# Ledger of designs, part 25: VH-VL binders against Glutamine--fructose-6-phosphate aminotransferase [isomerizing] (glmS)

Target 1, 141 residues: Glutamine--fructose-6-phosphate aminotransferase [isomerizing] (glmS), of Sulfurisphaera tokodaii (f9vpa4r286to426)
Amino acid sequence: VIEEIKNAERVIVIGAGTSYHAGLYFSIELNRLGINSLPVIASEYYNVRSKKGDLVFAISQSGETIDVLQGIRMMRNSGAKIISLTNVIESAIARESDYKIYMRAGPEIGVAATKTFTTQLASILFILSVLKKENLKKMEK
Key: E = the ipSAE of ESMFold2; O = the ipSAE of ESMFold2 at other seeds; V2 = 0.75 times the mean of E and O plus 0.25 times the DockQ between their complexes.

## First folded at step 11 (VH-VL; framework fv_disitamab)

Design u3 (from t3 with heavy chain S105D; at its last look DockQ between E and O 0.77; V2 from the best seeds 0.00; counts 0 for: pae E 6.5 > 2)
Fold by ESMFold2, look of step 11:
Structure u3 (fold): chain C 141 residues (1-141), chain A 123 residues (1-123), chain B 105 residues (1-105)
Amino acid sequence: as target 1 above (141 residues)
Amino acid sequence: EVQLVQSGAEVKKPGATVKISCKVSGGTFSSYAIHWVQQAPGKGLEWMGRINPSGGSTYYNQKFKDKATITADKSTDTAYMELSSLRSEDTAVYFCARGTYSGYDAPDYFDYWGQGTLVTVSS
Amino acid sequence: DIQMTQSPSSVSASVGDRVTITCKASQGIDSYVAWYQQKPGKAPKLLIYAADSLQSGVPSRFSGSGSGTDFTLTISSLQPEDFATYYCQQYDSYTFGGGTKVEIK
């Protein structure tokens, strides 16, 4: 996963609702690390034309968010690779992704989706921490 | 697994109408656009139009917009193309083909094709 | 309206030969190119999408390359089942090249 992010010409981060906000944070931090990134609201996926060299990072806890699923399908048409961050191994989004990251969220307790957001952020922070370690190694040369 | 099965060959007189069916099996019908492609005898391929089965929206090649009418029936997982006012130059094999998604107007290639339907228009 | 100029129109080749087919778009189309194989009396079969991505189940002797306006399909070692007509397609607005017939020599 980390190598794919580093080698991408652009990282498109797509999500809906609270997943979009987690993705926005990820995209901002990727740009701060010098990795070209574009956050996308899933319902507006049609506003973005993907191309070869793009990597799509799809965020959906259920893995069934229809606008995310449609977005990744469209973006594959240009040869983009898909990474999914989901909590459901056999979900549609996970099945249609080239690389799959599964977050470990506790049981939903029937309140707002804030628990989902924090586990999404935790997964994103871990990815960012690994990327930051790699950047430090590059600077030591 | 995914199959597109078209209706059989038709022989028609000039001025007649023909309706070709394309039944899709082995997948979710509404998730993929259905395209139609003409191939005149001994000639190449020409795109005619498409339908998004989910909402029924269509888009036509300008050349065929007054010739072809594309519809879909989600209850039978079948797309149709009706050709009206047939002329001898409409003699061709007509293919249906499946796109890779059913979203709004965006780039799409065809991963599965029907077997083709020969329509012959002769007096 | 985007034209796809495909060349050559035909190729005579022997089993084992390397065959190269080109398509040129009348304007930039990024990598929105597919390649199809069609045998007589059969439907086209998808080989390549996104200019260079191999469709599942297609032999690795087929490859695609190019971006922008110039695209190439290559068959690295021609097999008997590869004698067919090949079409490029730009799929931003859906036009096909004129086809290339690969014939046995």
Scores: ipSAE 0.114, ipTM 0.716, lowest interface PAE 6.5, mean pLDDT 85
Fold by ESMFold2 at other seeds, look of step 11:
Structure u3 (fold): chain C 141 residues (1-141), chain A 123 residues (1-123), chain B 105 residues (1-105)
Amino acid sequence: as target 1 above (141 residues)
Amino acid sequence: EVQLVQSGAEVKKPGATVKISCKVSGGTFSSYAIHWVQQAPGKGLEWMGRINPSGGSTYYNQKFKDKATITADKSTDTAYMELSSLRSEDTAVYFCARGTYSGYDAPDYFDYWGQGTLVTVSS
Amino acid sequence: DIQMTQSPSSVSASVGDRVTITCKASQGIDSYVAWYQQKPGKAPKLLIYAADSLQSGVPSRFSGSGSGTDFTLTISSLQPEDFATYYCQQYDSYTFGGGTKVEIK
């Protein structure tokens, strides 16, 4: 997953409600790391023309958010790749994504933090921390 | 498995009307646009229009906007295309095809097709 | 209106041959191109979407390339079941190319 984010020409982050705000934070931090990123409100997905080389980072706790599902379907029609962040294995969004991140699914991703954090934000902070470490390794060379 | 099954061949006189059905099975009908494509005898493919079954909104090729009327019935998972004022030039095979999403006119491609319906307009 | 100019109109080829079919769009359409195969009396079948993405269940001998205005479908080693007519389609506004008939030599 981390390599796909690093190699993308643009990271489109799509989410609804709280997931949009988590995605907005993610996009801002990606841009600070030199990774081109665009946050998208899921209900306005049709305002974004995706292109080959885009990576779509789809945030949906249920994995069934209708506007997110329709958005990734439309954006795949350009050849964009889809990463999903969900908490439901085999949800529609997860099944239709190329890469999947699950908060409750496996040993490499822990259970959601306390009720003071959301599972989406915790996963985003972890991804950012890995990207920052890889940036430091690049400087050491 | 997704299947699109169209109504049978029709022979009509000039000036008549025909209504072709396209029944969709094996998926959520309202989640996918239904497109219609004409193929005249010995000719290529020409897109006619689409319908979003959820709200019934349509988008037509200008060439066919006064010829074709596309509708859908969510209770039977069936799309329809009515051709009016038939002329000999309307003799063709007509296909229905399923898009990959609904809710916007484009961009979309067609992953499942009906078997086609031959409409013959003879004097 | 976006025109898709497809060439050649026909190809005579033998089993095992490499076949290349091109489509040119009258304006830029990014990668919004699909390729379909149609056999006589049958509906078209999707092969490629997004210019170069292979549809599930389509043999890997089919490949697509291109972006912008120039697009290519390639069959790397023609098989007996590949004799058919092939159509490109731009799906920014839904226009088909004129078709390419691939015939046995």
Scores: ipSAE 0.399, ipTM 0.799, lowest interface PAE 3.2, mean pLDDT 87
ESMFold2 (binder alone), look of step 11: mean pLDDT 91; pTM 0.937

Design u4 (from t3 with heavy chain G27Y, light chain K24R V33L; at its last look DockQ between E and O 0.97; V2 from the best seeds 0.00; counts 0 for: pae E 2.6 > 2)
Fold by ESMFold2, look of step 11:
Structure u4 (fold): chain C 141 residues (1-141), chain A 123 residues (1-123), chain B 105 residues (1-105)
Amino acid sequence: as target 1 above (141 residues)
Amino acid sequence: EVQLVQSGAEVKKPGATVKISCKVSGYTFSSYAIHWVQQAPGKGLEWMGRINPSGGSTYYNQKFKDKATITADKSTDTAYMELSSLRSEDTAVYFCARGTYSGYSAPDYFDYWGQGTLVTVSS
Amino acid sequence: DIQMTQSPSSVSASVGDRVTITCRASQGIDSYLAWYQQKPGKAPKLLIYAADSLQSGVPSRFSGSGSGTDFTLTISSLQPEDFATYYCQQYDSYTFGGGTKVEIK
């Protein structure tokens, strides 16, 4: 996953509602690391023209968010690769992704919007930490 | 198994109307656009239009906008194309085909096709 | 509209031959190009999307390349089941090339 993010011409981060806000944060941090990124509100996916070389990072806790699913389907038509960040193994979005990242998958006794956002953010922070470690290795050379 | 099954061949007189059906199975009908393609005898393929089955929105090739009317019935998982004011040059095989998503007019390609419906218009 | 010029109109070839078919778009279409195979009396079958992405279940002897305006479909070693007509399609606004009939020599 990390190598695909580093090598993408552009990382399109798509999500709905709370997932969009997590994706916005991710996109901002990617740009600060020198990785070209565009955050996209899932319901507005049709305003984005994807291209070969794009990497689509799809955020959906359920993996069944309709606007995200339709967005990744449309963007795949350019040859873009899809990474999913979901909490459900074998969800529609996960099944249709080239690469799959699963959030904390422990038993869900209750789900609040804040818990959902925190789990998404934790996953994103881990990815960012690995990308930052890669930058340190580059400086050593 | 994804299938698109079209209605049978039709023979019509000039000026008549024909309605071709395309019944789908093996997937969620509303999640994928249905496109229609004309192939005149011995000729190539020409895109006619498409429908988003979930809301019924359509997008037409300008050439066919006054000839074809594309509809969908979500309760029966069936798309339709009606051809009006038939002329001899409308003699062709008409295919329905599935897109890869449903919510916008383009870009899309067609991963599954119906078997085709021959419409013959003779005087 | 975006015109798709497909060449050649026909190819005579033998089993085992390499066959190359080209399409040129009248304007840039990035990688929004598909290739279809059609046998007589049958519906088209998707081979390639996004110019070079092989559809699931399609043999690896089929490959696509190109971007922008110039695209190719290559059959690396022609098989008996590959004798058919091949169409390119741009899917920014949906136009097909004129087709290329691959025939037995």
Scores: ipSAE 0.491, ipTM 0.835, lowest interface PAE 2.6, mean pLDDT 89
Fold by ESMFold2 at other seeds, look of step 11:
Structure u4 (fold): chain C 141 residues (1-141), chain A 123 residues (1-123), chain B 105 residues (1-105)
Amino acid sequence: as target 1 above (141 residues)
Amino acid sequence: EVQLVQSGAEVKKPGATVKISCKVSGYTFSSYAIHWVQQAPGKGLEWMGRINPSGGSTYYNQKFKDKATITADKSTDTAYMELSSLRSEDTAVYFCARGTYSGYSAPDYFDYWGQGTLVTVSS
Amino acid sequence: DIQMTQSPSSVSASVGDRVTITCRASQGIDSYLAWYQQKPGKAPKLLIYAADSLQSGVPSRFSGSGSGTDFTLTISSLQPEDFATYYCQQYDSYTFGGGTKVEIK
């Protein structure tokens, strides 16, 4: 997965609500690392024209967020690859993704979205830490 | 198993109206657009329009906007295309086809097709 | 509107032959290009989307290439069931090519 992010011509990060905010943070940090990234509000996915070479990073705790699912379907029409960040194995978004990352936070029933945001951020921070270590190694060469 | 089953062949007089049905099964009807395609005898394919079944929004090929009316009934998982003021030039096979998502007019391609409905317009 | 010019209009070929079909768009369509196969009396069947992505269940002898305005469908080793008419479709605004009939020599 890390090589796909590094090699993408652009990383489109799509999410709804709290997941969008986590995605916005991810996109900002990717840009700081020199990785071209565009954060997308899931309900406005139609405003983005994807291209072959794009990587779509879809954030959905349930893996069933309708606007995210519709967005990745549309964006796949260009040949873009899809990475999903969910915590539900066999969810619709996970099944329709080329690569899958699971948060392992369990279903959030009757609980404030703070735990969902925290587990999404933890996953994002891990990905960023790996990317940062690889960038530092390249600079030392 | 995804299926699109269309209504049977129709023979009509010029000036008449026909309504073709396309009943879907094996997937959530509101999650995918339904497109309609014309194939005149011995000719190629021509896109006519599409509908988002969730809200009923439509997008038409300008050539067909005064000829075709596309609707959907979520309670029966059925899309319809009505052709009005039929002329001999409207003699064709009409296909319904499933898009890969809904919620916007393009871009989309068609992964499952109905069997086609022959409409013959003759005096 | 975007015109799709498909060539050749027909090709005679033998089982085992390599068959190449081309489509040209009148303006750039990136990779928004699909290929369909249609046999007489049947609905079209999707073969390829996004110019070069093979639809699930389609044999690997079918391949697509191209981007922008020029696109190619290749059948690497023609089989008896491949005698059919093939259509390209751009899906920025939904225009089909005129079709290519592949027939037995």
Scores: ipSAE 0.581, ipTM 0.851, lowest interface PAE 1.9, mean pLDDT 89
ESMFold2 (binder alone), look of step 11: mean pLDDT 92; pTM 0.943

Design u5 (from t3 with light chain S53Y; at its last look DockQ between E and O 0.94; V2 from the best seeds 0.00; counts 0 for: pae O 2.5 > 2)
Fold by ESMFold2, look of step 11:
Parts: C-alpha cells; sequence; structure tokens
Structure u5 (fold): chain C 141 residues (1-141), chain A 123 residues (1-123), chain B 105 residues (1-105)
C-alpha cells in the first residue's frame, strides 16, 4: 500500500460523514508530505474527474456506503486504482478495491460514529508514520 | 451471471410506436445505468441515451431526445425504450447495455449487452 | 460533440498477422476510451476500457494504447475467431468510431 501512495500522481480520498473528516485529515497530511491529495465528500463524487495515475483511497467502516461505492466505480473508469479502508471483509467496497486495509475496531461502548472515527484515524496515523519513516531513511542515505 | 434479455423483433408501419424491453438478471438492477444503442442496417453503433434505474433520471443523445423515451421498472428489473412516430430510417437493431455505475451520466462503458431487437419500419 | 475518427474502415489479414486499428478524438478525452468487438448478428463485446485495460476473459493478444486524442487497438497475432468488426468508443459523452471490419484473408 505505502508504495502505491508514494507513487500516485494524486491521492483522491473519499468518504461520507465522519469518514470524510478522517479523510480530510489524511489528505492534509499527505500534502504536507509532498504527496498530491484531494479530499472528496462521497455524495459529491461526480464533481471529480479522475485520471489514469490517480489512486483513490476509500474510507468506509461498513464497506457498504452507497455513495462511496458509486464513487469508486465511476473513478475506476479512468483507470484509477482503489485502496479501501474498511472493517468488513467481503464488503462491496472491499471486493471492488485493488488494495484493502482492514481497520481494527474494539467493542463499541457509546456512540458508534465516534468509535469508528477513532479507529479510522488510528489506521491513518499508522500509514502516515510509515510514510514519515521512509522520509527519514532517504535523508540518511 | 449478469444477463440482459430484450424483447423480440418488431415490424411496424410508419407513424407507429414500439416499446422494447430489456430485462436484467443476475445483478443489482438499480446500481447500474442502462444504456441504449442503435445500429442501422450495415452501419455502426450510435448511443441513444441512458437511465438511472434507482431514481428514473435520464440522459439522451440530442439526436434521439424527441424519438426515444427511456423508462425503468424496478419491481421487474426491466428497462424500456419507446420509439414514437416511426419512420423508415428508424429501421435498426436496438441494443440495451449495462454500465458500471448509476449515479451520474458519464463516464461509463458497457460491459454487458442485450442480444438486440430488430425494429423494421416498412410501408 | 466529440467525434471519433476510426481507421482503417476495413483490413484484410492472414492468421498470425499483427493488426492495428486507430481512433482519433476531435478533442482531448484523457483515457476514456473503450474498444468493442462485434461479430455478425451478435451484440458488441467489451475488449478494453480506460484505453489500455484488458477486460476479464479477453485474450492477451488484444491490447490498447494511447491517451489524449490518439488511440490504438492491436491484435498481436490474428486468430480465425477474430473475424469481426471493431469499434472504439469515447465515454466522456458516448460516441463511437465508424468501425473497422477485420477479414481473414
Amino acid sequence: as target 1 above (141 residues)
Amino acid sequence: EVQLVQSGAEVKKPGATVKISCKVSGGTFSSYAIHWVQQAPGKGLEWMGRINPSGGSTYYNQKFKDKATITADKSTDTAYMELSSLRSEDTAVYFCARGTYSGYSAPDYFDYWGQGTLVTVSS
Amino acid sequence: DIQMTQSPSSVSASVGDRVTITCKASQGIDSYVAWYQQKPGKAPKLLIYAADYLQSGVPSRFSGSGSGTDFTLTISSLQPEDFATYYCQQYDSYTFGGGTKVEIK
């Protein structure tokens, strides 16, 4: 996954509701690392023209979010590759992705949306930490 | 397995109306646009329009917007195209085809096709 | 309206030949191009989407290339079952090329 993100011409991050906010954070941090990124509200996916070389990072805990699914389908039509971040193996979004990341979600106590955002953020932070580690390696070489 | 099965051939007189059906099986009907394509005898392919089966929204090729009416029935997983005021130049094979998503008019390509319906308009 | 100019209109070739078909778009369309094969009396069959992605189940002797305005379908080694008419399609707004009839010589 990390190599695909590093080599993408643009990382389109798509999510709905709280997943959009996790995606917005991810996109901001990718841009700070010099990786071109565009955050997209899933319900507005049709406003984005995807191109070959784009990598679509789709965030959906259930893997069944309709607007995300429709968005990744449209964006594949340009030849973009899809990475999904979901918590459900065999979900529609996971099945239709080229690369899959499954988030760990512990027992949910309280508001489910809050718990989901935290686990999405943890997964994103881990990805970012690996990307930052690679930058340190390059400096030392 | 996704299949699109169209209604049978029709012979019509000028001025008549024909309604072609396209039944979709083996997939989720409302998740994919249904497109219609004309092929006149010995000629190439021409896109006519599409429908989003979920909400019924349509998008037409300007050439056909006054000739064709595309509808869908979610309860039977069937799309329809009605051709009105038929003329001899409307003689063609008409195909339905399934797109890859349904939420917008383009971009889309067609991965499953119906067998085609020959409509002959002869006086 | 985006015109797709497809050439040649026909080609006669022998088994094993390399066959090349081109389409030129009247304006830039990125990689929004599909290629279809149609045999007589049958529906078109998708071969390639996104200019160069091979559809599942399509033999690897078929390949696509191009971006922007100039696109190519290549059959690397023509087989008897490849007798058909081939169409390009731009899917920004859905126009087809005029078709190329491939005849086994």
Scores: ipSAE 0.546, ipTM 0.845, lowest interface PAE 2.2, mean pLDDT 89
Fold by ESMFold2 at other seeds, look of step 11:
Formats: C-alpha cells, structure tokens, sequence
Structure u5 (fold): chain C 141 residues (1-141), chain A 123 residues (1-123), chain B 105 residues (1-105)
C-alpha cells in the first residue's frame, strides 16, 4: 500500500458522510507530506476526471456505499488503481478494489457511526505514521 | 456469469417499426448501463445510445435520437430498443452491451455483449 | 465529436508474425480507449480497456499502449484463432475506429 501511495501522481480520496471527513483529513496530511491529493464527496464523484497514474483511496465501513462503489467503477475506467478501506471482507467495494485495507474494530462501546469514524481515523493515522517514517529515512540519504 | 440474450432476426418493410429485446442474466440488472450499437452490412460499429436501468434515464447519439427509443423493464431484467420509420439504410445488426456502472453517461466500456439482432428492411 | 482514425484497414500476416494496429484520436482522450475483437458472425469481445489493461481471460499476446491521441494494439505472435476484425473505441463520448481486418495467409 505505502509504495502505491508514494508512487501515485495523485491520491483521490472518496467517501460519504463521516468517511468523507476522515478522507479530507487524510488528503490534507498527504499534501503536507508532499503527496498530491484530492478529497472527493462520493455523491459528486462525476465532477472528477480521473487519469492513469491516479490512486483512488475509497473509504466505506460497510463496503456497500453506493456512491463510493459507482465512483470507483467510473474511475477505474481511466486506469486508476483502487485501494479500499472497509470493515467487510466480502463487500462490493472491497471485491472491486486492487488493494484492500480492513479496519480493526476497537472497543464495541458507543454509537455505530462514531465507532466507524474512530476506526477509520486510526487506520489513516497508522498509514500516515508509516509514510512519515519512510519520508524521514529518505531525507537521511 | 453475465449473459445478454437478444430477440431474433426481423424482416420489415420501409416505414415499419421494430422493437428489439435484450435480456440480461447473471448480474444486477439495475447497476449497469445498457448500450446499443449498430453494425451496418460490411461496416464498422457505431454507438447509438444507452439507458440507466435504475431510473430509466437515457443518453443518445444525436444521429439516432429521432430513430431509436431505448427503454428498460426492471421486472424482467430486459432492455429494449425500438426503431421507427424504418428505411433500407437501417438494415444492420444491432447489439446490446453492458457497461461497468450506471450512475453517469461516460466514461464506460462494454465488457459483455449480446449476440446481435439482424434487422432487414426490404420492399 | 471525437474521430478515431484506425490503420491499417487490413493486414495479411502469417502465424507467428507481430501485428500492430494503430488508432489516432482527433483530440486528447487520456487513456479512455478500449479494443475489441470481432470474429465473423459473432459479437465483439473486449480485449483491452484503459488503453493498456488486459481484460480477464484474454491471452497475453495481446497488448495495448498509448495515451492522449495515439494508441496501439499489438499481437506479439499471431495465432490461427486471431483472424478477426479489430476495433478501437474511445469512451469519453463513444466512437469506434473503422476497424482492421486481420487475415492469416
């Protein structure tokens, strides 16, 4: 996953609702690391013209969010690669992605929507921490 | 496994109407656009239009918008194309094809095709 | 309207030959190109999408390349079953090239 993010010409992060806000945070942090990124509200996916070299990072806890699914289908038609962040292994979004990241659920206390956001954010923070560590190692050369 | 099965060949006189069916099996019918393609005898392929089966929205090649009417029936997983005011130049094989998504008119390529329906318009 | 100019219109080649077919778009279309094979009396079959991605189940002797306006389909070692007509398609607004008939001598 980390090499795909580093090598992408642009990381398009697509999500709906709270997943969009997690994706927005991810995009902001990617840009701060020098990785070109564009956050996309899933229901507006058709406003984005994807290209070969794009990496689409799809965020959906259920893996069944229809606007996300339709968006990654459209963007794959340009030759973009798809990474999914889901909590359901056999979901449509996971099955139609090139690379799959599955969220690890924490304590099962609280409202489902709140828990979804915290596990999405935790996964994103882990990815960012690995990217920061590799970026620091590269600077030492 | 996805399959598109079209209705059989038709012979029509000039001025008649024909309606071609395209039954889709082995997939979620409403999730994928259905496109129609004309192939005149000895000629290449020409895109005619498409339908989003979910809401019935259509998008036509301007050349065919007054000739063709594309519809879908979700209860039978079947798309239709009706050709009106047939002329001899409408003699062709007509294909239906399935796209990869349905939520927008383009970009899309066609990963599954029907067998084709020959329509012959002769006096 | 985006024209797809396909060449050559026909090719006569022997088994084992390398066959190259080109399409030129009248304007930039990024990588929104598919290639189809059509055997006599049959429906078209998808070979390549996104200019160079091989469709599942298509033999690896088929490959695509190009971006922008110039696109190529290559058959690295022609087989007897490759006798067919080949079409490029831009799918930004859906136009096909004129076709290339490949004849095995």
Amino acid sequence: as target 1 above (141 residues)
Amino acid sequence: EVQLVQSGAEVKKPGATVKISCKVSGGTFSSYAIHWVQQAPGKGLEWMGRINPSGGSTYYNQKFKDKATITADKSTDTAYMELSSLRSEDTAVYFCARGTYSGYSAPDYFDYWGQGTLVTVSS
Amino acid sequence: DIQMTQSPSSVSASVGDRVTITCKASQGIDSYVAWYQQKPGKAPKLLIYAADYLQSGVPSRFSGSGSGTDFTLTISSLQPEDFATYYCQQYDSYTFGGGTKVEIK
Scores: ipSAE 0.511, ipTM 0.836, lowest interface PAE 2.5, mean pLDDT 88
ESMFold2 (binder alone), look of step 11: mean pLDDT 91; pTM 0.937

Design u6 (from t3 with heavy chain R50W; at its last look DockQ between E and O 0.80; V2 from the best seeds 0.00; counts 0 for: pae O 3.6 > 2)
Fold by ESMFold2 at other seeds, look of step 11:
Structure u6 (fold): chain C 141 residues (1-141), chain A 123 residues (1-123), chain B 105 residues (1-105)
Amino acid sequence: as target 1 above (141 residues)
Amino acid sequence: EVQLVQSGAEVKKPGATVKISCKVSGGTFSSYAIHWVQQAPGKGLEWMGWINPSGGSTYYNQKFKDKATITADKSTDTAYMELSSLRSEDTAVYFCARGTYSGYSAPDYFDYWGQGTLVTVSS
Amino acid sequence: DIQMTQSPSSVSASVGDRVTITCKASQGIDSYVAWYQQKPGKAPKLLIYAADSLQSGVPSRFSGSGSGTDFTLTISSLQPEDFATYYCQQYDSYTFGGGTKVEIK
């Protein structure tokens, strides 16, 4: 996953509602790391012309958010690769993505569903921390 | 299994109207645009237009906008194309095809096709 | 309107041959190209999307390449079931190439 983010010409981050806001934060931090990124409100996916070399980072707790699903389908048609960040194994969005990141371990964790935004942010912060560590290793070498 | 099943062959006289049906099964009908493609006998493929079944919006190839009317019925998971004022040059096989999403249909390709409906226009 | 110029119009080939088919777009279309196979009396079947992405269930002897205006479909080792007509399609605004009929010698 980290290699795909580093090598992308542009990271398109798509989400709806609170997932969009988590994605906006991710995009801002990616740009600060020198990784070209564009945050997209899922319902407005059709305003984006994607192309080969784009990487789409799709955020959906349920993995069933219809506007996110429609957006990744359209963007895949241009040759873009899809990474999904979901809580549900074998959800529609996860099944239709090239790479999958899951936010939680098992069914019992589902009782904390009201904390989905903080779980999304934790996953995003972990990804960012790994990207920052990769940057530091390059500087040392 | 996604399947598109079209209505049977039609023989019509010049000036008549025909309505071709395209029944979609094995998927969520309103999630995918339905496209129509003409193939004249011994000729290539020509795109005619699409419909977004969710809201009923349509977009036509300018060549066919006065000839074809595309509609959809979400209650029966069926798209339709009506051809009016038939002429001999309208003799062709007409295909329906499913896109991969239901928003604006470009960029899109067609991963499932109906079997085709032959419309023959003769005296 | 975006024209897709497909060549050759036909090719006679033997089983095992490498066959290449080209399409040229009249303007840049990124990778918005699909390739279809059509046998007589049948609907087209999707082979390739996004210029070089192989559709699920399509044999790996089919491949696509190109970006911008120049695109190719390659069959690395022609099989008896591959005799058909092939079409490119740009899907920025939906124009098909004229088709290439692949026949057995």
Scores: ipSAE 0.390, ipTM 0.797, lowest interface PAE 3.6, mean pLDDT 87
Fold by ESMFold2, look of step 11:
Structure u6 (fold): chain C 141 residues (1-141), chain A 123 residues (1-123), chain B 105 residues (1-105)
Amino acid sequence: as target 1 above (141 residues)
Amino acid sequence: EVQLVQSGAEVKKPGATVKISCKVSGGTFSSYAIHWVQQAPGKGLEWMGWINPSGGSTYYNQKFKDKATITADKSTDTAYMELSSLRSEDTAVYFCARGTYSGYSAPDYFDYWGQGTLVTVSS
Amino acid sequence: DIQMTQSPSSVSASVGDRVTITCKASQGIDSYVAWYQQKPGKAPKLLIYAADSLQSGVPSRFSGSGSGTDFTLTISSLQPEDFATYYCQQYDSYTFGGGTKVEIK
């Protein structure tokens, strides 16, 4: 997952309600790290033109948020890759994503998840901490 | 398995109307736009329009806006296309096809197709 | 309206041959291109979406490439069941190419 975020031409972060606000924070921090990012309110997904090279980071605790599901379907049609952050294994959004991050599961997906990842924000903070550590390693070389 | 099953072939006189049905089974009808495509004899494929089955909103290729009327019935999981004032140049196979989302905005491609309905307009 | 100019209009090839079909868009369409196969009397079947993404269940001998205005469908080793007409489609506003008939000789 971390490598896909680092290599994306743009990270589109899509969510509804509280997930949108978590996504907004994530997008702001990604931009501060030099990773181009666009936060998107899920109900306005149709206003965003995605393209190959984009990475879509979809946030939905239930994994069934209709506007998020419609948005990732549309954006996949452009060749964008989809990462989902959900709390439900085998939810619609998780099943239709290329990469899956579960808020309470992670070791078997390549991102270490512990029981401390019980919220979408906690998961976002963990991802950011790994990205920040990778940025420091690049400078050490 | 998702299937789109269209109504059978029709032979009509010039000036008549025809209504082609497209029943969707094996999937969630209201979650995907239904598109219609014309294939005239000896010609290629031409997109006619789509319907969002959830709210019934439609969008038409300008060539067909005065010829075709697309509707949907969520209670039967069926989309319809009515062709009015038929002329001999309307003789074609008409396909319904399913998009990958509700078609609220392009872009979309068609992953499932109906078998096609031949409409023949002859006197 | 975005025109898709597909070439060649037909090709005759032997089983095992490599077949290349091209489409040119009248304006830039990023990677919003699909390729369909249509056998006589049948509905089109999706092969490729997003210019180069292979649809599930489609044999790997089919591949797509291109972006912007120039797009290519390649069949790496033609099989008897590949006798069909192939269409490109831009799905920014839904225009099909004129088709390429592949005949096995």
Scores: ipSAE 0.414, ipTM 0.800, lowest interface PAE 3.4, mean pLDDT 87
ESMFold2 (binder alone), look of step 11: mean pLDDT 91; pTM 0.940

